# VHH binders against Cytidine deaminase 5 (CDA5), part 21

Target 1, 346 residues: Cytidine deaminase 5 (CDA5), of Arabidopsis thaliana (Mouse-ear cress) (q9s7l8)
Amino acid sequence: MAQQYKFVFTAEQAASEGVTDHKKLPKLIRKARNLVKAPSKVGAVGRASSGRFYLGVNVEFKGLLPHFSIHAEQFLIANLALNSEPKLTHLAVSDNGTVFQDPCYDCTRFLKEINNAHQIEILIKNAHGRDGSFKSLESHMPDEFGSESILSAEPSLLLMERDNCLALIDEDSAAGGISSNADLCSFLKLEALKAANKSYAPYRKCPSGVALFCEGEVYAGWYIETVDRTISLGPVQAALVDFIARGEGKGFDKITGAVLVEKKDAKVGQEDTARKLLEKIAAPNCDFKVFHCQEERKDWITGAVLVEKKDAKEGQEGKLLEKIAAPNCDFKVSHCDEELKDWIKL
Short names: E, the ipSAE of ESMFold2; O, the ipSAE of OpenDDE; V2, 0.75 times the mean of E and O plus 0.25 times the DockQ between their complexes.

## First folded at step 5 (VHH)

Design s88 (from k12, 18 letters changed; framework vhh_8fcz_2)
Fold by ESMFold2-Fast, scan of step 5:
Structure s88 (fold): chain B 346 residues (1-346), chain A 122 residues (1-122)
Amino acid sequence: as target 1 above (346 residues)
Amino acid sequence: QVQLVESGGGLVQPGGSLRLSCAASGFTFSSYAMNWVRQPPGKGLEWVSSISGSGSSTLYADSVEGRFTIIRDNDKKMVYLQMTSLKTEDTAVYYCARWTDYSGEFLKYDVEGQGTQVTVSS
């Protein structure tokens, strides 16, 4: 009956469980399997570059289709992200807590999104199935690491620090909570916005975040995208990873409030999925609200003007401002770092 | 009986600091998020800051962010508001309030204590 609700271990804590290095990762899988009452017996254990060990468990929701579920590897990645871990070094998975299994193909594709994916080592079964050996993710799925990479153009990859520079656009937003009666909802809105600003959405450009309220505590998570929509992790699922990892075994039926922040007219919307999941698992009459965000305005111009900085050596700063600041033309640049952009395009 | 007792207010010069305290009793303190709200002379109540039950999450009004810090001690059943870089505009009666209900866009909370007066003037 007494379950342990540990999903993050320091090197010292892992050593007390008999795990002194990555070769002992399988010892933590048995523990992970017993931390959540899940239909699946799958567990995942990872080592981060910090030396900390992270657990992932499979979470399935009765009466909902499989795409609502959280795979153990997805749980692990969300857990790393929630703890600001920049890199995953080693991963091991097991279907029953005692026997190793290769990570599922879809989940290994999810791992490919991580900034150090080529360097991640995963435990793979030997021909005899008795033991395993660590192999690089790239060597295990070479066809997925082809010469052409659609991620080569991205400025940041999964688990890298990010700020999407999003702000709420709803007129009734209590931004700073100036109303004495709007405090909790404004609290949840700002936590969900913070989560949306950490969201990894490189393919469809639709970042989102969720904040959940349970017995005086806020839990949050964000959308984590893969090239394949079917294996992406929704923001409510990511927030539930936070809830499970920090909630000390509280039931989902104690969640009484939830806020989703996503872009208006997003090509990939999260509202329907989040609402269906919360209606199934959260407290009866859990209050769920959706608010919209957009990137902070970097410029607005009344005339069509293209301004470019060709070369710093050319000293074109004065001419750039002259091109965009036409007489009687409204010009403003606003961005999260409050610095003027070198390139301005309409 | 729920009781909230505020203290620590006083007269302070602009740029000064004060620490407000709120002693709570009559409820399971750690199960409630706590708030500081203030009432400037001749104005209505203004929300200042919130802290979750464990203290892991905090939120501040734009006017005080970066200057005020909300802290709680669940063992002592206390909430604190550390105020720095005080301005004349911060002059108000400060109240400690418990989150009593969640109702969509609106939160009901109890402002039950007498408050503590903060006056910022030279």
Scores: ipSAE 0.155, ipTM 0.591, lowest interface PAE 4.9, mean pLDDT 74

Design s89 (from k12, 17 letters changed; framework vhh_7nfr_2)
Fold by ESMFold2-Fast, scan of step 5:
Structure s89 (fold): chain B 346 residues (1-346), chain A 122 residues (1-122)
Amino acid sequence: as target 1 above (346 residues)
Amino acid sequence: QVQLQESGGGLVQPGGSLRLSCAASGFTFSSYAMSWVRQAPGEGREWVSSISGSGSSTLYADSVKGRFTIARDNVKNTLYLLMDSLKSDDTAVYYCARWTDWSGEFLKYDVWGQGTQVTVSS
């Protein structure tokens, strides 16, 4: 009998496991402990606005310092992001699957980064630990919501859909795409770039992404920044969340390839951490490659739009915002089809 | 025995469409990334498109982006290439190929089909 490794449950699937409402969230944490190859000490379970349930487990890497680990709350938030969930509604945290605990200060920083942080309800422990009551994150930690700088930031809120408009730094701008002899490295490179474009990096502006290859499948994740750098989730750790959640219990020693995409000369670099972690856990001959990216020329694209609409002196900022925010903020306007160039030459 | 068998090629007019299929047997199809590779008359082999084991990740050569779609059905062990807006330059024998797991800097295909001829002419 093969058991399904699940880190995402529909409401119906959760009910089949005996979880009929959010009050039974801790039951899923116990199940999650059996899904991780690494020892699990802390578990997290959350309900999203979609009605789906998400699991997070603490992942520790034998022989590595604690800062390489993935905290259960970080795992859960990465899992939400990987599944394009815009909001977390309820959260429960446990140190052993039966006794609940309040989220630590570091974990609240991750929760505060989420666009609906004021509305998140967390399970707060009673004296005996077996019972709990849901309280809003704001009511539990009112002093942490006094600044509101994170909640008012636009568009830089965690779990919001984003496109960082990053492109690979190419030797030849005309050859910036995939080679006609594309190989697995090109495959991972584009997946890592897609991940970097989803990266949440509002404080230090150093987005990054990682793609991993294992037995014919690609797993990807991105850097998720917090105001406290020490609890930020690295892109290789985020990719391992994807690997654990979708990899059907495969060991890390089956990972044979990895690509990191990050900005050149980034103030917060990911290469050393990613390389050290992969050398410890991945296949002995796992190839790891780093490629660099930069923001596409947004100003150039918006300038072209402004030139076309020069008679609309007022309200041009609205048109610019639409073009900048659109997935089509393409730096390659100068390298596009002649028909598109004719539109710009207007 | 590990086998890949292509079908669906033929003669079409420029601007036409074709759907190529590749039937896989003798291995766990869902555990391998797959590619379509073509060879035009008098030329070497040229990569067209690739797809990961689950189908979640796809790649296309610049010459076919927006015109071709790669897909797979892991229940039927079949790989597809849906070809729209065909051009005379798309005339080639189209091969289905299986990716070798990446164990080093050099990646190779380890299994190839026999090929299916696509001819685009007026």
Scores: ipSAE 0.432, ipTM 0.748, lowest interface PAE 2.3, mean pLDDT 75

Design s9 (from k12 with T100S; framework vhh_brivekimig_d4)
Fold by ESMFold2-Fast, scan of step 5:
Structure s9 (fold): chain B 346 residues (1-346), chain A 122 residues (1-122)
Amino acid sequence: as target 1 above (346 residues)
Amino acid sequence: EVQLVESGGGVVQPGGSLRLSCAASGFTFSSYAMSWVRQAPGKGPEWVSSISGSGSSTLYADSVKGRFTISRDNSKNTLYLQMNSLRPEDTALYYCARWSDYSGEFLKYDVSSQGTLVTVSS
């Protein structure tokens, strides 16, 4: 069942468009044309391990520099992430579904961050530009796969399920329960925090998320980092991928609220970029707010033994343990010397 | 004109269940976030739950989390509140409310004047 602004296809829906397997992927790119208010110069299409097909469209913002834009391949990867797809199997890039194009070098760097990067097949064009063949990403860029930096970046790679275990800090969190004053801001704060908890930020450790409000609906996205920060996808751009994919052709000028959640004093901050972008594209009266988060302690201390220095003030020991132990932790206090093994035991 | 009509209230014992409905008309229902608000006898209004236009995002007051479920059917222009494990403190008039989101202000509702009474006794 075809919809006018469809960016995700089941295998059966793709077949109805003449795409029965990955070899016919470029046929779906024609549908990306004219699906955004700004004309698309390039489209991308991918097949996920689920058997679903995803579209990506190049998005340029009038009056802003190119580094604010979303490349079709970045759009596709964000679209996969937003739909919780764990693996990309095949990727094709084309201007009109008949002229194949190699993915740009920067966009290929995004593919390397994906957990199954070695297995991804990309369509590489023939010297004559009229046909192409699928090649593994590794065979296309063998020198890039010799780097261990990506493999050691973190336990969870891009597109893998993640929870950054972030919570809003007390000064930015109002209350757990809302009495009579539930507001749009609380709604967007919750959704932006959920997005920040999905953020892929292995190199600089500055996860972030954005939630946008438009005509009664929330759209969300998160920061997706690459080793070269200039090709990373910002959380507002990721949220706009969600907006374009699910917003049924609504204009950006209908966005009336936005919330960014990021770490306080992040060295890679998103506030300035998000503010500049929203000021250019969103409704003139769009309310944009920033809230700060920090890692919650997910690992609880159970059965801890705190060994106090003998020179500690009387009564100081219990307060220290109360600050570090889990609420239900059973603990014992022992008086100790300065020896290493006399410190906190877990 | 915006019209919201609540129904489904009644008398139940503690631990019982009720399903409230709100029939909406006079606006494009799917373009508005909706809420349930209640007012207990002798108390001020208390927000209960909210849902986005498509139903993809929901928010609940701590007092009802895990017991109440908000949902909507945009093809029928209807908002629902499924209330389980009801407690005496849930006794209140329940109102359906439409969010006003186009003013650039976060704290606005259009609230029904009718309400539906929920009484949890003994």
Scores: ipSAE 0.436, ipTM 0.749, lowest interface PAE 2.2, mean pLDDT 75

Design s90 (from k12, 15 letters changed; framework vhh_7z1x_3; at its last look DockQ between E and O 0.43; V2 from the best seeds 0.00; counts 0 for: pae E 6.4 > 2)
Fold by ESMFold2, look of step 6:
Structure s90 (fold): chain B 346 residues (1-346), chain A 122 residues (1-122)
Amino acid sequence: as target 1 above (346 residues)
Amino acid sequence: QVQLVETGGGLVQPGGSLRLSCTASGFTFSSYAMNWVRQAPGKGLEWLSSISGSGSSTLYADSVKGRFTISRDNAKNTLYLQMNSLQPDDTAVYFCARWTDYSGEFLKYDVWGQGTQVTVSS
């Protein structure tokens, strides 16, 4: 077991570290901060609704502008997404291990893309040793969660499972599996397509995915869009989160292959950003290829939405389930909370 | 000496199941992506499935998706293929194969087993 580079803890594993409940999240912050390789060490620890605990770390790229960087909170959310966690329930962030602070404005906007973001509990603990307390993300930033924000926003589905129903365009297709010579590029191409199909890109409709190859293993990530594109997490950065979380301390300079799959004629292309990043950090001989995808109607979900409804009159809240598999896939939504209303086409 | 050895082939009736094993020696098994490939009588090689070094990523050819499951046990240096719902056109010699590390635009399998015969007939 390689516990030195561990970013995901079962409830049992976390208990072995002294974390028996969400109030003990700070006991993992030193582990998170010790995993940071950047000069400024920011750690994040989160509890998912599954009971599992996740670490996030900041990632900085020497010689590149700061907007290429990954914040510890972004890392944590990408780590949750890569592990199919539907909800983050509790979050603690610290740059020194003893003071626990609010997410910055940019990270708050990123967190708002999570369904039920208003219920995420944030640990706040001051420098003078006062015991910390958890308060909702909404209470820390009440104006961002006012009725105008709830009623006017598009559905926020970042951590929900999805299938964008994408296929490679005919000229890029790896289909035709009669060939005796399997190609690593073909393998990475299909892994990147699989990642693109999980991509959260509801605003500009330009989903994308990246697959990275290092020493016999594949690491993948997908574009995670926010309403403000400058805060979004690129597919290369998300794949690097997977690489750090599962790579057992390998350096980026060991990445020898990479594939990006993005939508044909995308208005927000990821190629230039991905190439600049990989040229700076990956192996000098890293082979980077870009392929294109399109929506395939045969694979689209156009059926009914399964919804769990609860009577809200007596303090019950309904569970709204939205599944986006393709751009033209519409869902019927049953509202159980009059404060949160959306309509999408079934 | 780098070596792959397949076992578990045999005769099975349509709709039946088999589990193939491939034991690796002479290299660090967990550092390599591994593959299953088959060759039906008088036909070329057909790639079936791939698995990453840790086992975390898998890929299947459309012809076997949903029926075959690739897995590995790195502690035992063994690759597996669980084959369900077998049909006569699955009759072939089945090989395990190691991908070469990335070294160009077209990569090939660099180590092959001797193969194990799977025959599906009434």
Scores: ipSAE 0.073, ipTM 0.565, lowest interface PAE 6.4, mean pLDDT 78
Fold by OpenDDE, look of step 6:
Structure s90 (fold): chain B 346 residues (1-346), chain A 122 residues (1-122)
Amino acid sequence: as target 1 above (346 residues)
Amino acid sequence: QVQLVETGGGLVQPGGSLRLSCTASGFTFSSYAMNWVRQAPGKGLEWLSSISGSGSSTLYADSVKGRFTISRDNAKNTLYLQMNSLQPDDTAVYFCARWTDYSGEFLKYDVWGQGTQVTVSS
């Protein structure tokens, strides 16, 4: 039976696999681990607020340093982002299918970038334990990242929809129009730009996006930044998550085109890393091109509404405004008593 | 055998609408971005629109932007082109085409349908 390359499950699909609630996340772990192509098989299973279930797998690149590797948790989070999921509610991670452990330190930090990180529950199950237990991600945070330190920090907005309002600098794109004889490069540029506009790069403000082309299909991802740069997921890595999730097991060597879009004067450029990674996994037949973008005037945001729980920590609205609103934006905050299911689109 | 078959063409008056269909067979349709192109009499091939395998991304030529809508139903292995506000200059043979491997900057297609004639005339 052709190994069903499936990384996203609807609630109904999950139910068909026996996963009817978050307590049954482990039932999908085998599927996740079976999708791993690395020697170490780490699987992650997550439940999103939408009711969908997502798989994560570790990705290792032969001949590259571990820093290029994608952890299963990172994969899962990137997969959530690529699918516009606003929240992760439950997470299970296992390297052997029987024991479910805490995310590693780096992945924990990565998870903390999620907007509802404090609500995320992690499955802990020992080898001898039948059912395991869920604990809060927050409870796993090192004391150094105590609640007080988080309060002073910029709000974590990973998985929130973003528009960085970036435009291509190149003359061909300035005309705003796609010629009647558009080429693939132009298409990839636009896809990469679209990805860059979704990029989560709040700290260094260096958003970037990558579009990959493989056998007639385009895959895209964007830079996901963490406070610690070493834990950040590069745009190529994120695009590869899309590739793995949708590419039905195709090899990276089948990638024949790649486009990176990043800011021209980015303090943190992705080009070198992207080039190195692509050369290693997709050479020699991958044509890699880099294009640059710039921020458009932020005057397009004239209003924003934040909906948050009444018991939400104070100060989040102001910090959010700084992240998403133009200087002259009319920002409003609404409080609700119920769990927020959806974000209000700006 | 890999095949694309276009349908839905015909004669329409200026300002009218047509919906073209392209049915794919012989390959995993959802794994490929698909394209609409056309060729008018005495003119070269013109790219019109592209859609990603998942259907999440679409692109249009300026000549058809706002008038044409590309969509797909992967369950039916079918590509669609909704054409509104048709004009005489839209008269052409319309093809659905699959992208091949990327080689250079130019789009290449490896699978074509036979095309469907669209004639816009009063």
Scores: ipSAE 0.498, ipTM 0.820, lowest interface PAE 1.1, mean pLDDT 86
Fold by ESMFold2-Fast, scan of step 5:
Structure s90 (fold): chain B 346 residues (1-346), chain A 122 residues (1-122)
Amino acid sequence: as target 1 above (346 residues)
Amino acid sequence: QVQLVETGGGLVQPGGSLRLSCTASGFTFSSYAMNWVRQAPGKGLEWLSSISGSGSSTLYADSVKGRFTISRDNAKNTLYLQMNSLQPDDTAVYFCARWTDYSGEFLKYDVWGQGTQVTVSS
């Protein structure tokens, strides 16, 4: 039998469903709306540079504040990331599966995090009608695309492949993150670490990932940050995108295990939000564990310490180095006009 | 009647390859994560690899990573372990085992096969 639950289409599959051009994208949105148990108010459909089409739906959680919800555009972007799509080319949003709507302002800010965001074309309303026309994201929001937004120290690379080089630091964690007698918790812990290593956290540098267990299957997602923190997608929400997209209509109440991996003492922590969400939607006796990670470097750069000490009083140099220098530093002098930087090679 | 049956073991030369199979019956195979575990002579159980219900998530012990590949065919209710670059210390009885999926607590293995002997020697 034909599969009814589908969040990814090839160009050929989309054509077989009657989607032969951009104006028929709402047909795929209608399918997406029937895939979630929560009421869906808006859907989204996007075309990736691969030629594949991706769907997104709104997910709302009863009894929880709006910031817990997943917007259709956020769902779509998480779906692209989960499928390793490097680029979004076209996006259409609809509130009823029939009429195109402009993406909300917050969701448009989320789209701006994607590499080559300037080139993304979104279908928006014409000035005097319900008919849509494709406009570049930059043309739709020109004031948001100053030269600094692209040339900043933190470039928009959301869909680019990354590895945050994180390793677990919890007491029961093996050096390789794998035990010789693994249990379900160890499996979820390593899947959550894999997710955290894919996490997009350029502004606050607090990557995290979540793995969920349901009926023998693992679903995973990672924190996707925006410059406006309030529209960032949490790792448990991203894992729920994976659950909805691959879970074949299973209810959230079937989720029996969950693991969060995040940095210890992170400036932006995910534990409270994840715990509150899982308590509301997952199985009543769902086991939820939190493990901590840190950046792992096997090699440190052969030393470079940049300090302007020309007029320092005697003793100040030693006190400064005591505060910043790692044991066994191997120093190289390099030019840097900005800040003190210390490196070592092992 | 829940059962797991391993096959495919035997004698192989160092550097050789073997493919183990584990046939499941009496339960919905695709709804359970599955494992390969071995026991060398005079040693305890050593976990080697795990695979989720659909096969989308896999995990390997460091001792076999890059040499062994776990896979499954849910239409045939069969779990596989492809073993390459075999070494004498891979000599062991190989078991497939099922993880329990239940609410509230993580459990380890609840169903085991009888095991299949793998001997790596010249």
Scores: ipSAE 0.568, ipTM 0.815, lowest interface PAE 1.5, mean pLDDT 75
ESMFold2 (binder alone), look of step 6: mean pLDDT 84; pTM 0.839

Design s91 (from k12, 17 letters changed; framework vhh_7nfr_2)
Fold by ESMFold2-Fast, scan of step 5:
Structure s91 (fold): chain B 346 residues (1-346), chain A 122 residues (1-122)
Amino acid sequence: as target 1 above (346 residues)
Amino acid sequence: QVQLQESGGGLVQPGGSLRLSCAASGFTFSSYAMSWVRQAPGEGREWVSRISGSGSSTLYADSVKGRFTIARDNVKNTLYLLMDSLKSDDTAVYYCARWTDYSGEFLKYDVWGQGTQVTVSS
């Protein structure tokens, strides 16, 4: 395990590098520049509510247009999502580890999609460029807050736990199992479907996910949408974040398999972009397959509904309903003055 | 000298449990996905379970879901199959196999163990 490829630090690990709090984030960026052997430079560092620190690097692909690239802030957010971090507390950005930058306007708008956006503090540079002060995202761009009415109906915002209730169209619940001769494709399909079910796509309703195969390991990522399509992160790019963060310095030319799961008639399709990117960077023999999914969302729960007593733990009913509800289904918790068993039979 | 060696098979009563092990040598074990494949008397090989190199992803055949658990110890270079609630239909020779490549619709295994016999009978 090469420590120079480390993209996640516990509070203890960060402290061993002299980073004991968020005010030392610039120090971690400078140190990380020498720890990460990436095709690009470390450009972002974030602190999550868990106390862990996350790195983001700019990733550019030789011979491809800039819109295929991954911005350091997008990398950081994908890295948080891949590690199930529910909140980002602090963010610092740099172009080379020595000159701190205000996060680009597009990337700060991307941060606005996060469930705790108004509480995120970003490092804003001073006139000299070496020092800065943390300011809340809301105070930095007050006019951007209050235009989120369209997201009020969404069950989950970016970084929150989500299940899009998607199932594969080309897969059926057959009586037979998965054959040994086709099981890698089935394995990648299931991992890409899991990724698509985590995809954040509130504006165009076109979730998607990708799974990559490299030397016995699977890497996955999902589409992360913003109101401004141009700064959205594609599912292949998100899967490459996973590959870079966990792949211990392996080259992209070692990727030999890839599966994309997306909706058949998606308004925002990922296949063409994914195919072009993989053809350029992956192994020459890399096999890329696309499968289509559809929503299995229902207004009903298959099985039993249990109503809890008044003194039950808040949120505990959600866990219970998750265990008895149909898989890949959103549900609502109900409370009752008395404990009852209510059975819904189909 | 890439080698896989299974152990832990035996005779058990229906409803019993067994733990199969597969010792790997001669290669970087953590860089390969591994599978368990079984062959019942007079039948072809049937895939049972797969685990990725890090152990973060697992997949099971429908016939064994909820009863079997695949695991690996990359420090000890060992693959495991924990088998609970065994049924007579689970009687087979169990092989561990190294998953090497994918090019198209077919999975390729390049290294197989010698197998270990599991018999579920009263």
Scores: ipSAE 0.035, ipTM 0.531, lowest interface PAE 6.8, mean pLDDT 74

Design s94 (from k12 with S31R D101S E105K; framework vhh_brivekimig_d4)
Fold by ESMFold2-Fast, scan of step 5:
Structure s94 (fold): chain B 346 residues (1-346), chain A 122 residues (1-122)
Amino acid sequence: as target 1 above (346 residues)
Amino acid sequence: EVQLVESGGGVVQPGGSLRLSCAASGFTFSRYAMSWVRQAPGKGPEWVSSISGSGSSTLYADSVKGRFTISRDNSKNTLYLQMNSLRPEDTALYYCARWTSYSGKFLKYDVSSQGTLVTVSS
């Protein structure tokens, strides 16, 4: 049988492997180990609220420091985010694919960023060392789930739908538009911006995204921050999760183009880390470029939504107008101020 | 032999719609990004839209964004361009293009020599 690279399973696909519910999650890790060649080991498996199962593998880059590496739990969370899964329900982890273990403290802190963290059940070893049982993350680490968490003030948490309302500041279409010889950079720039707009950066407000090109396909990922920045997942690492999960076993040496989109003068910059990693693993001729972004005016977005709502209310029935409000922009569209008419007059 | 055969062009009134097709053969279609490129009478070629091998990523020229939709059916080895709200400025010979290599900053295309003519006039 040919080697397959499969990191997402429907409930039906998992059932065909004998995994009919979350209690059999450990079985999926052992099965999936046959699908992933060394040096990558399946180290995490999770069940999403959709009923789909997701895998995470440890990814280490030879000749680079450990902080460039992707932990299996980070891989799994990035994989969930890439597939727009809103909630993780169950998680099991293993260091070697055979012995199940509790998630490390750093990975547990990463899991706390998820919007339903209190309800996530993780496989915890029994005191006697047998298979273990599922315990809520909150029950496992109660001291870290205080009632007035900083994250409770955020309009969206990790895995929730988001749009950071970012636009490229260095992209100037005043040059007469896009030529018939649109370069690879233009293609990747848009995809990296889309990724940056999904980036989770609640602590230092420095969202970023990366797009990679390999043999006619684009792979993308975004910065996923934790309160401890040293365990955050960089955008190039997140894009490599997409590459591994969807790339059908292609080697990193086939990556020929890459674009990073990040804020100019960001306190947490990604360029140096991304460049060093790509120089080590990507094609020798890989073209890597960095572009800068800034937040769009939230006041303008609010005003535009109110104008459209006002027009739709008075107008004849036509088509449903799409809401242009970003998911993470905290504003109400339920009230249209009549004084706004004076602004619209311009 | 790589072959790209465009069809679906014609004469249409302003505000009308046309759907262009490009039948591809001689290569593994799903492994190549594809583009639509047009050349208006008396003008140089202009890039219109691009799509990745799987169809998950698309890019549009500002002049056509919101009016044109690029898509592909890998099971039929066919690329499409749905053109809505057509304007006189969209009058051009439209070409299907395959991305053939990526040499640093430069993108190379295989462009069909035939093209399909789109004329927007009353």
Scores: ipSAE 0.300, ipTM 0.682, lowest interface PAE 3.2, mean pLDDT 74

